# VHH binders against Thymidylate synthase: the designs that were tried, part 18

Target 1, 260 residues: Thymidylate synthase, of Methanocaldococcus jannaschii (q58167)
Amino acid sequence: MVLNINSFYKNCRGEFMRAVFIYHKNNQRMEKFYKNLLNEPDFCRICDDCYNCRGNWTFKNNVKNIVIEEVYEEFVDNPYDYLPELPEGDICIAQLHEDLLYELPLLLKEKGYKALIVPSETPHDLSLALRRDLKRVCSNYNIEFENPKPFCSLEKKEGNEYINKFIDYFKIGKPELEIEVENGLIKDVKVKISAPCGETYYIAKRLKGKAIDDLKEEIANAHHNYPCLASMEMDKELGDTILHKAGYIAFEVVEKALKK
Below, E stands for the ipSAE of ESMFold2; O stands for the ipSAE of OpenDDE; V2 stands for 0.75 times the mean of E and O plus 0.25 times the DockQ between their complexes.

## First folded at step 7 (VHH)

Design t2 (from r15 with E105K S106T; framework vhh_7d4b_2; at its last look DockQ between E and O 0.05; V2 from the best seeds 0.00; counts 0 for: pae E 18.3 > 2, grease 25.3 > 24.2, SAP .718 > .668, placed apart)
Fold by ESMFold2, look of step 7:
Structure t2 (fold): chain B 260 residues (1-260), chain A 123 residues (1-123)
Amino acid sequence: as target 1 above (260 residues)
Amino acid sequence: QVQLVESGGGVVQPGRSLRLSCAASGFTFSRYYMGWYRQAPGKQRELVADITWSGGSTKYADSVKGRFTISRDNSKNTMYLQMNSLKPEDTAVYYCARTYSYDFKTGEPFDYWGQGTQVTVSS
């Protein structure tokens, strides 16, 4: 292996993507999503004998983060006092004060970005009004836009060429598992697509060796103990908490894998 | 039971080379990041080099960059440190370790250390 080659990772079809995460200082959720793609050894140490069970891959040359200073005022008169010149990239993943976020699509257009993902991990991460405005503005700029709530609800959609490639390339989004069952017990679990927080690998580890009858409790317990940090606050749009929505996604994913 | 056993230390003149080995047992070696640390008398332990579980990425302390090379052979459960152009300031006890950091979630270390092997570079 050659350590000092600073080249983009390319998949088996020769494809690659560049992703930029932009968020405010102290946003632990966005930091986790970014660090998941770095895959450094200290990313996940939940288990007693922790090691990097996710493999020896990294996207460190394909992803960058931009950390913006905290905004304390309610309204920002000049968003460009905060927003830097963006690096070259294909897809932006953002959580920002809404006055900054409103300006972001123009910066993305000027740099040739193809998609904007604004995940909502709390009810307050993106208002419904700004979601509609961002979708309209991004459409006018030929930029794909999604607001997954939570981020692990992001799935492929007809017409989302670049976001679909993002999911395939980074293998993050709505989880996808492959499960082998023998004699009512889970023999093996392979993670095809992980939740962006990395939880899916933890869930897969917890499922191995378990009886199918025990899975609901095991998934729920693993989900609540994993530090993906989704909000426990009631979300009016969902009629439930975002954490519970993510948990139901985990159940759905396992159920679909078992019905193979 | 985790065991890490260092070997290959000794006394050597400046400018010479040594190769350290770390034999690992009691865990699935190929699943862990590994590293070399050293401790000189009266000093705190410091990282010398670490290596990912596959060997695909390495990091080095600035003081040894270009002179030391870390490697591993997962089929033999062994990690190595090739030390070239040795200097008197490289004199220390060298420790093989699983290079996991302190686990901030539990407040407990997950790292394991060997007994160490002495390297002495003396004119």
Scores: ipSAE 0.000, ipTM 0.116, lowest interface PAE 18.3, mean pLDDT 82
Fold by OpenDDE, look of step 7:
Structure t2 (fold): chain B 260 residues (1-260), chain A 123 residues (1-123)
Amino acid sequence: as target 1 above (260 residues)
Amino acid sequence: QVQLVESGGGVVQPGRSLRLSCAASGFTFSRYYMGWYRQAPGKQRELVADITWSGGSTKYADSVKGRFTISRDNSKNTMYLQMNSLKPEDTAVYYCARTYSYDFKTGEPFDYWGQGTQVTVSS
C-alpha cells in the first residue's frame, strides 16, 4: 500500500492531529524530534546495510516547526519580540527560554491548543518553579501539560486525553516493542511506539537474529551508534543523568517485551 | 507500477567514459533513495553508488570512488551515473534500483530493479 505521501494522515476514526514544534535555532535535540516525524529517507544514514527499517510513513502534513532566534540574555524584557504568531494546532512541543515559555500557554489558549509538552533533555531546560507555574496556568486554560525528562519517558496517563492521543497517533513517547522469539533467537521486532528521536527503530533492527543473552550488549551498542542526545550532566531531581535514564528506558522496553 | 528503465550502456575502450541514465515512473521519485548496482559474470551483485532523495548525499563503492558520479534530477524522475576512466574490471550489467524500500504490511525490506544495461570495457 503506497501510502499516498501527499495525503493527510488520518487515524482509523478519520481523525487527524496537528503538532507544532517550537524551539530555538541550533537546538539539535528538538530538530531531531521534529525530523523523526517527517521520516525523510535521509533522516538516518547510520547503517551500511540500511533497508529503511523505519518504513515510508510520514507526518509531513501533521507537523510543523517554528524556529525562533536564540536568546542569549538571562532575562528577556519583551518575550513577544521573539515569539511569532502561532499557527492553529492541537498539541505543542516546546523547548524555549523560560521567559518565553512562561508566555506560551496564553498564546496556545488563544489558538485552541489542547496540550503542551515541554521535554527536558538537560537539567537546565525547565526549572522546578516554572514547571509548577506552567502546570497551574495550563490547568487554568484547560490545556494538558507534561514535562517528560527525557522526552522518551512520556507515557500515557489518566486525565491526559490529548497527550495520550498524541502518543497513539504519532507513535512516539515511551517506547513499546513486540518481540517474537524462536529457538532462543529474536525472530522479529515490531516497534509500536518509538522514542521521539527514532532510536527504537535502530534497536529493533539490531536485536533481530540475536540471542536473548546478547541483547543487553546489543542495546548498549545501539546507544553508541545511535547516540542519545540527552545530557550527561547530573540531574538533581533524578539523582542521575538524563542520558542514563534514557538508556534505562531502552533496556526496560526490551525486557518488558520479552516478558509478554 | 514501479518502472525503472536503464539506458546509456555499451562497449568502450579503457579510459573512456559512459553516462548511464535511469528513467523512473510509477512512484514518487523524490521520496526514495536511488542507486546503481552492477553484476559481473560469475560475481555477486554489488552496490556501485547510491543517492539520497534530494541528491544531497552520495555513497560510492571504494572501487569506483573518484571515477564515478551519481546524480539525480527529481524534476525529470531520472537518475544518472557518470562513469569516467573506465577499466576492464568495470565490465558488468548495471542495474538501476529504488533502494531502501520498506513494506509496512509485510514488515520486510525490498528493492525495485530495472532490467539492467550492459557495460563492456575492452581494448
Scores: ipSAE 0.005, ipTM 0.255, lowest interface PAE 10.5, mean pLDDT 88
ESMFold2 (binder alone), look of step 7: mean pLDDT 81; pTM 0.824

Design t3 (from r15 with S106T E108T P109V; framework vhh_7d4b_2; at its last look DockQ between E and O 0.01; V2 from the best seeds 0.00; counts 0 for: pae E 17.8 > 2, grease 26.8 > 24.2, SAP .779 > .668, placed apart)
Fold by ESMFold2, look of step 7:
Formats: C-alpha cells, structure tokens, sequence
Structure t3 (fold): chain B 260 residues (1-260), chain A 123 residues (1-123)
C-alpha cells in the first residue's frame, strides 16, 4: 500500500484508474473538465499574481479524450458513422447527441468499463427520458451510472463503488475545502476535492486574507469571474439555472469548511 | 413577506428602448443576489441577467449581451434592466427574481419571482 495524496503514484499492486472523456468537437465545457485533470501550466490564466495555487500534479497518463464530429442532423440513422472504437478504460465521462449516447453503454460493456458519468451543464445535455433508459441499460450491464447536474454536484453514493473511487482518485466532484481562520480572517484554504472545472482552486485563492463577514460577496464575485460555462437557461428540474446551482454549491462548500 | 414588483413594460417598436424596474420589500435587499428572467409564449423561462449583491459583477445571456444592462440601487431597494435596441425576439414576460439566497445560519435557499411585466416589441 502506498499512500500519496498528490495522485502521481500507483498502489503496491500497480492499480490506477483510467478515465475517458468523450464529447463533440467544440464542446468547451467537456474540454475544460478533461484539461483540468491534465493541469498543464496554461490551464488557469486568471490571476496576474499567480503563485501556482493548483500545484504541480497531473493525471495525463490516466485520462484520454475522444473528440467526435458535430452532429448537424436532428436524428442520426447510423450512430457508428460518428462513434469510434473505444480504448480500454474504467470510467467514461460523456456528453453526446442522444442517438449516439443511447449506443454508448454497449460499447462500454464490450471494453469492460465500470461506470458512465453524463454531466449536464445545460438543460439540453440529457433528457429525462434518456436518463431513465441509460440507468436501466447500464444497470443491465453492471455499469454504474450518474447524471450530475452540474458536474460539480457529483458526490459519493452507497453502491457506486467505481464512481466513489473516481471522486477519491481524481479529487474532482462536489468540492470540499479545509479552512483555517485566525482573528476573524481566512488564514489558509486547502482544496480536498475540486469542482471539475477547476474553479475551487480560484475560490480558495480569493478567500485567503478575507474577513469571514465578506465571504458571500467574495464567493459570488469569484464564481462570476471564473470562466464557468454552465448554462444561464432555466432548468425545469432544478427550478433555477445550472449556473446558479453551481454558485449555491460554492457557498455550501465554504459553509461546510467553516463549520468543520 | 417577500415581494418583488416589476414595472416599466409596454409595447414598443423595434430598435427602441425600455427600462424595467423591480421594487423589492420584505427582506434586506442589499444582502441578496438578483436577476431578471423572461418567458416568451410557449417557451421555457430563461435567465436574462444577474447581478451580485454589491453590484460588483454582472452576467448576461448571449442573446442580450451588449444591448441590456442590469443594475441595482441598494438605497432604493430597486433593481433595473435597461433594454436597448429591442428586437421582436425580446417579446416576453419579464420577471424580477431573488436568484441567490443563502443563509449561513439555516442554510435554507429561497427563490422568489415577481408577477412579471409584459414587454412586446412589434412593428
């Protein structure tokens, strides 16, 4: 057993997790989720006074992306005109035209994948009907399935062994922070789990040195200034926009950290 | 009792301007994030613009960016939407909303909408 929080090492059996992101060309949201796990030096370019708040980690050897062509037609007669043969992998993160997405669980089963995550960053990313069908088909194939809306709402569930391990291994999902307070001021902020877009590191930096009384404004300003691409459209299921849901999650993260 | 009352709607020709107002009461206005939503006939309600509680940051839907300006006056408990270069596609009922609500003590989130004001852009 080798314990290493920076995620660059395998355990003593050589085990690691392989994640595959599959999405359409020009899907900037999915591209950002994938690139967050690469953590290349130019991923975050928001701060003039950057001190590398994210650190020097990378999952480049554990993640792959598959970028497929845009679908212009409303219906796809042959999904395999678009879908390639998948690489070997453990977990798939996908946003696709629904005719393609419907076919994906079979491809995953053929390659021995254990889980499928379909994030919704817009109200149109996954219909309720297809969500129900995907859950049924994935269950039949012994593939875990989640549709977090937004992706930063993804949290552990009993029975989701592989998705729980995904969250623990890659340190992305519903954010978790540890906050040290001294004299009513934020002394230090440690990111335990980051939002998949990487925003949580930016928020943590913005909180250092701030008074506890001003945190709501600082978090809101940080969320607005970060290139969060979540939709501003009203989502009927949430009763609000997905962007606002992500903002509420950011507030919740800080509250939990302040309460221990 | 939280109340949000929109005003300033009307019928205007394309290319003209309107200024919407939202009068807020029943809560400490300056401690809340605010937004404007709209709903066209037969369409989903969409967020048009929002503004942080201090006014330090604003966001806009792509369809209105550069034409609409959200603002607030915390001394008057009022939020505004300046709507310039109006198009027929802007025809909708516009709603004022309290879109961010977080209470550190209770953690309860409340979403409140006004009754709406009709904006009709027609030639």
Amino acid sequence: as target 1 above (260 residues)
Amino acid sequence: QVQLVESGGGVVQPGRSLRLSCAASGFTFSRYYMGWYRQAPGKQRELVADITWSGGSTKYADSVKGRFTISRDNSKNTMYLQMNSLKPEDTAVYYCARTYSYDFETGTVFDYWGQGTQVTVSS
Scores: ipSAE 0.000, ipTM 0.223, lowest interface PAE 17.8, mean pLDDT 81
Fold by OpenDDE, look of step 7:
Structure t3 (fold): chain B 260 residues (1-260), chain A 123 residues (1-123)
Amino acid sequence: as target 1 above (260 residues)
Amino acid sequence: QVQLVESGGGVVQPGRSLRLSCAASGFTFSRYYMGWYRQAPGKQRELVADITWSGGSTKYADSVKGRFTISRDNSKNTMYLQMNSLKPEDTAVYYCARTYSYDFETGTVFDYWGQGTQVTVSS
């Protein structure tokens, strides 16, 4: 299959998916996730020896972003003052004020959406109460719902047909790697699934040519140079910071790949 | 087979200009980022400049910004490096490179280099 930058991306089965990101102005985290899928040339210029490790691909025809004004009030009297009409889509990725987020499933239903993903990158992005409510409401509307904390923890599971398809189609979620080792050195690294922020490509680059014993240090350095934007605040549900969890995911992915 | 062939190198005096060319074959040129690297005697290979698929975006090493210009003609499968205001410290072997790339369907990685062309800047 020839990837045409100017055409709508279709997978090997001829299928296509539409993902819509909705978030507040100045949300750098969600912006990064969205821009990762665009894969524009200026998305990543971290390395002095940059050679476009991410490759030649884009989902610009498959993804849209809806950026709404910031909400400063703790309570919003009329959420619809902030929520625009939604375009047609299959999957929605949202980070919004809770009063707005509560209204989102209804709007998604009306437009035929099949799934809602609400990433938590801070302990305050989604309360437990609203999570419960969203699960219930989405279920009633036959919309799949996930709240990955962090976004890079999103993984396939039984019962999530469309979210699973999302992961396979856009190649983002909980990272997956294939690693080839020769004579104790990393010969090659293939990214199967990337963290939504795109960090996995950078990790893959840094691992190549390194000794197995040095990989932990390389991953740690990668987190420093390609900084994770997850919060350093303690999350009571996790009993740890979301940033730390993201780091652990990166380590585990490499470890898992080496054991295969 | 993928081939990258550099040309245009030579010996010049400081302040002069050179234009390097890289002829590509064996692959769809317009589907890849391309770049120039250089290696001076006793030094590590370093990025000089890179260019996106259509040439819409470029990146330069700080040491060559404002003096060098990378470009490409996809209809000719050729990449160029215009080097102006050359300095003795620009002396190096210059290499054309097809950049590291992933295919989303297969996850395949690509990486190729030319043989290099010598550039010498001396009084």
Scores: ipSAE 0.010, ipTM 0.231, lowest interface PAE 9.8, mean pLDDT 89
ESMFold2 (binder alone), look of step 7: mean pLDDT 81; pTM 0.821

Design t4 (from r15 with S106T E108T P109R; framework vhh_7d4b_2; at its last look DockQ between E and O 0.06; V2 from the best seeds 0.00; counts 0 for: pae E 15.5 > 2, placed apart)
Fold by OpenDDE, look of step 7:
Structure t4 (fold): chain B 260 residues (1-260), chain A 123 residues (1-123)
Amino acid sequence: as target 1 above (260 residues)
Amino acid sequence: QVQLVESGGGVVQPGRSLRLSCAASGFTFSRYYMGWYRQAPGKQRELVADITWSGGSTKYADSVKGRFTISRDNSKNTMYLQMNSLKPEDTAVYYCARTYSYDFETGTRFDYWGQGTQVTVSS
């Protein structure tokens, strides 16, 4: 019985944060983000020589998922046929049909939520129009709102008290590493913030013991074996694919860590 | 240069078995995550099964669970797909793939694919 050391992740300040994921059935991306925070032993099956590089932490008591039925209609006449009663929570992470998503801020307000994060992993997850509306509505309800595209681009911002706390508490968002180099080799890699999919832990593992000159190749291999689920479809707003952006983020985090 | 060459496809009756092979070259085979894909006429390419570096873990599409088995022999740089209890719905071109690599220069995720091998299940 691996005594889950931290049954209740209380941050150093004794704070407790509740995150609720809401998404449609068969949404593999959101499922992966949610399960990453659970950190169960079977979450990652990539390595044959697994030594539990992620550690024994879990947020199972801090996170919940609400999985709703798929919506096949382009237009939903009654969004409330699909939206269940929401539990109490502090921050919501949502990917939903736009007609459902439009109603979500009101429901969150009623339950006292402080923030809404709507990740975009495909160009079709959230229209520009709805993004604007959600920003406005959330602002009116004093709910913080972010639409990271991709989710691993989520970073701390001034004015986002609760979202910033979310990043620090759950240690997910735009990834951050600490890298120790000795004699031209990577001696140690510490994950400070992981991509929400958990890829950063795998990257960290792959970098250990490697020469600085080989890191690019190792990162590429990491992406190969721990595949990013972001879309390869062109995103007009980015002028590039969301997958490309995610990849660049993965490389940049290592470069940034080495420059310190 | 990375090369993947499939073999073992053919025409079989429902309920029969086939074994596909993928010969890999041009890279360290044992260091990569591998998989089988298939594409039926008029349909999108879909994942059939994947396998970890040494074969310690496997994953299957729901449609083939219990019928198909993916394996690999790293000493021979070869991956296999044992297909049992074949159904007409399994008719497709099957592709061996080194999956979801990322190119640093282009930022593009890419797969290395074989040429594919035709599997036809018909009465």
Scores: ipSAE 0.005, ipTM 0.257, lowest interface PAE 11.3, mean pLDDT 88
Fold by ESMFold2, look of step 7:
Structure t4 (fold): chain B 260 residues (1-260), chain A 123 residues (1-123)
Amino acid sequence: as target 1 above (260 residues)
Amino acid sequence: QVQLVESGGGVVQPGRSLRLSCAASGFTFSRYYMGWYRQAPGKQRELVADITWSGGSTKYADSVKGRFTISRDNSKNTMYLQMNSLKPEDTAVYYCARTYSYDFETGTRFDYWGQGTQVTVSS
């Protein structure tokens, strides 16, 4: 297993995707989503041997990040003081000050992007008003749009051709596992789709060898110990914290994998 | 009926400590995430700390990290918040909460809150 370091990765169907992550300096959450796809050996501080935990792969030739200076003013008079010319790409994953984010769909259209994902990891990452406006503008430009809250809630949806391909290609989104059970013990766990923060690999490692009756505590402890960075602030739309929502998604994915 | 009863609040000088307790009844305590929330006058309610079913993992708001410790004793159906090095900014009503529904299969969600206990940090 030798990584193709000099060209785009292509899957066994000859397909490839280019993803661009754009976010403000010091946005640790977006940085983690981007770095997860690089899969460098020391990405996960919890696992001493991430290679055996996560496998030997990288998307470093298929992903790029664009780091924007922090915006300290409440309103931005000229968004283009901050926004650069975008590279060519297929899909954009963004978290930006809302005055900048409002302008982004036009830039994406002019460069031929097909989809925009704006994840919400805190209650303040995207207002409901701008979410509505982005969906309208993106639709007018034939750009698919999703605002998963949290990012690990992103799943395939009829009509989302490019976002569905993103999930399949990069294997990130709402987690999906295959679990092999023998004599009431978990023998093996295969990660088909990981949470974008990478925690699903850590959960899979923690589940191996456990009794199927012990899983809720093990998953809860793993989720809370992993540096997922989802907000502990109460989110009024969810009626809970985004961190707790992500934790319950992790439970759901394991329970689904155990149903035969 | 689900009931959460907070105790241990009071008036204390800056730099001192308090320990809050939350007594739970009417549900299987060991099957739920638990948390402490607080609400200062004129502010929104915020999550201070939460703790998993068994107490094996905890998380804290940045403003209290290193000063506050959440814990639980499932044999006593009780959750605690040890608050050290208290500051005037910690003045608030503190609420014990069952943070999310246990019943994952139905998708039913239940949020239950205590009545709150006042913590006041001042001279």
Scores: ipSAE 0.000, ipTM 0.279, lowest interface PAE 15.5, mean pLDDT 83
ESMFold2 (binder alone), look of step 7: mean pLDDT 81; pTM 0.825

Design t5 (framework vhh_7sr4_2; at its last look DockQ between E and O 0.02; V2 from the best seeds 0.00; counts 0 for: pae E 14.6 > 2, unsure alone 62.8 < 65, grease 29.9 > 24.2, SAP .809 > .668, placed apart)
Fold by OpenDDE, look of step 7:
Structure t5 (fold): chain B 260 residues (1-260), chain A 122 residues (1-122)
Amino acid sequence: as target 1 above (260 residues)
Amino acid sequence: EVKLVESGGGLVQPGGSLRLSCAASGFTFSRYYMGWYRQTPGKQRDLVADITWGGYTKYGDSVKGRFTISRDNTKNTVYLQMNSLKPEDTAVYYCARTYSYDFESGEPFDYWGQGTQVTVSS
C-alpha cells in the first residue's frame, strides 16, 4: 500500500488532530508558526549546506489557516464583520484584535473545539484583563486555554489533556532535545519537541560536532541566524523582553538535555 | 536494505556536460527527498542540489543555472544534469536520501551512496 503522502497524519495510536490558526494579515509570526507545520521545501533555506535537517514530514492535512483583514480601530463595533465561519477543528491557535478574540470562544464551542492557544509574542498581543476573561469563558465552555509567552514556552501540564496532545502530536511547544556526547563532542542531537517557529532544528544542526565548552556560543549564534521574531519591547509581566525569554529557553533546552 | 548507486561520473573538458544517475532501492522512493552533494579532499561535503517528493528543488549558489536535479519515481532514480562544467566542479559527487523524520522519536537518519568522481580538466 503506497501510503499517499497526502494522507492525514495519524499517530501510533491512530489519533488525528486538526489545528486551526487564525490571525490577521501581515502577521509574520503566526504565519511562520503555521508554515512551520506545513514544512514546505522553501520554509527554511538558511544553510548553504542544507541537508533538510527538519526531515520529511508535513501536517498540511492537519492544519489550516484563517487569515482575516487587519483591524486598525482600537474598538470594533461588530466583531463579526471580521470573523468568518470557522471550520471544524480540535485546537485553535489565535492572535487577534482583543474585541475579536473575545468572541472566539463562543464560535469555537459551536464547532466543537477542545482547546484555545493564544500566543503572546509582544506585550500587546493580549491584555491581562482579556486573559482572565478568556480563561473564565473557555472554562465555562469546557475548552482548555493557554497563553504562552512566547509560544515556545508552551509546555505540558496537568489538566490540559488536549493541549498536551497537541504538543505530542505536532511536536511543537517548549523545546526538548536528546543529546549524545562522545569524547567531549556532540555526537548526535534529536529533536523531540521543536519551538513552534522551527528554530530547534537549526540549533540541533549547529550543535553537532561541537565541543561542550563551545555550546553557549553556538546557541547564541544559532539564535541570531535563525532570528526569533519575539518582541524586544519590555514586558512588564515578565520583567524582561519576550525575545530574551525565548533566548533563555533555547539555552535551557540544551542544558537540560546534557544533564540527562 | 537501503541502497544508493551513483553512475555517470568521469572526465570532461571545461564547458562540457555530464549526467549523473542514482539508482535507489530498499525503500519507497517516492516518499523521500533526494539530493546530490559533492566533496573535495580536505573539504566539507556541500549540497549541490536536492529535490522533494513533490519535485521542488534547491541548488547550491555555485551551480545555479548550470545544474538541474530531477527524479523519476517509476525508475527509483534521481538525476543530476551538469552543464557548462568548470574545473572548480571537480569533486566526488554523492547521492543521498536526505533526512527522514521519526514522529515518535525525532530520530534523524539519512543514507549515502559511495560517490562518483567528476573531473573537469583541459
Scores: ipSAE 0.000, ipTM 0.215, lowest interface PAE 13.9, mean pLDDT 88
Fold by ESMFold2, look of step 7:
Structure t5 (fold): chain B 260 residues (1-260), chain A 122 residues (1-122)
Amino acid sequence: as target 1 above (260 residues)
Amino acid sequence: EVKLVESGGGLVQPGGSLRLSCAASGFTFSRYYMGWYRQTPGKQRDLVADITWGGYTKYGDSVKGRFTISRDNTKNTVYLQMNSLKPEDTAVYYCARTYSYDFESGEPFDYWGQGTQVTVSS
């Protein structure tokens, strides 16, 4: 075992990245995305020992969260009553009341951020109108913008230099697995990129020792049992629930890894 | 208002069985993990069993193989079947709505019931 007290400070090319998560108090989904990158014990409460499930890494020195009070009014007249001065960072991951979120790109520009990711875990996390406005404002500020729905659908794209580096550096986004099969049984499963909620490690644990001809039900059961708080409400844009979309992604990831 | 109401506790002889129930209200039950914890006077609460919304379970080492947690999402109820009871199982048993601990925000476990006494006679 090789312990690095500044684990993941620099990637294999000598690069590093700082991410800032900003969200309202009691936003359990965003808290889970942030805490996944800390990799503290008892993260998911399913495994007896997250360390043996997930490995001995942390991005604690590269990620920071900003927790904002809940907004009770329907309209926020002065967003800066809520929004703090931002710390230094490269990429911001945000879910906020839309009046606050509309102001966020200016704050990011002034602090030199290069990208904004606004995940949607419910149909109501970001309106289509604000998504279009954020794309336009961020483009004007030379800030990359993505609204993955769900967050685990985030994948690399041409032109997304900093978001692509985010995925490579933090190893979160659309999951990627390597699966070793021996005698028709799964011998080992290595997580290359995890879903931001951390479920990919749990799926990998559930697959070890399983016969390759039983996997669809096992993956569905693992996804069903993991604390994914994605909405079960029908999403008009997707034509399905966001939870189902996340489940299909989990299945596709395993199926792709088995084709190797 | 979130409410968790335990029932089914009582006095039982060693080797006996009890079934605890926890009726939940005030939230979308099917979206949450549920658990049972127990507390002996003067001690901290210990995990007895957890169950995900989809039925995956985790047990404390001392009860594994003897206790079974289950849930009925249509009745908003979580159960604990306790078999082969021992005097060391004597405790107040609490139903809980649980999350992964929120390390950075400092948020505690979500909600606890009032507890139900289980006593296994010596």
Scores: ipSAE 0.000, ipTM 0.216, lowest interface PAE 14.6, mean pLDDT 83
ESMFold2 (binder alone), look of step 7: mean pLDDT 78; pTM 0.784

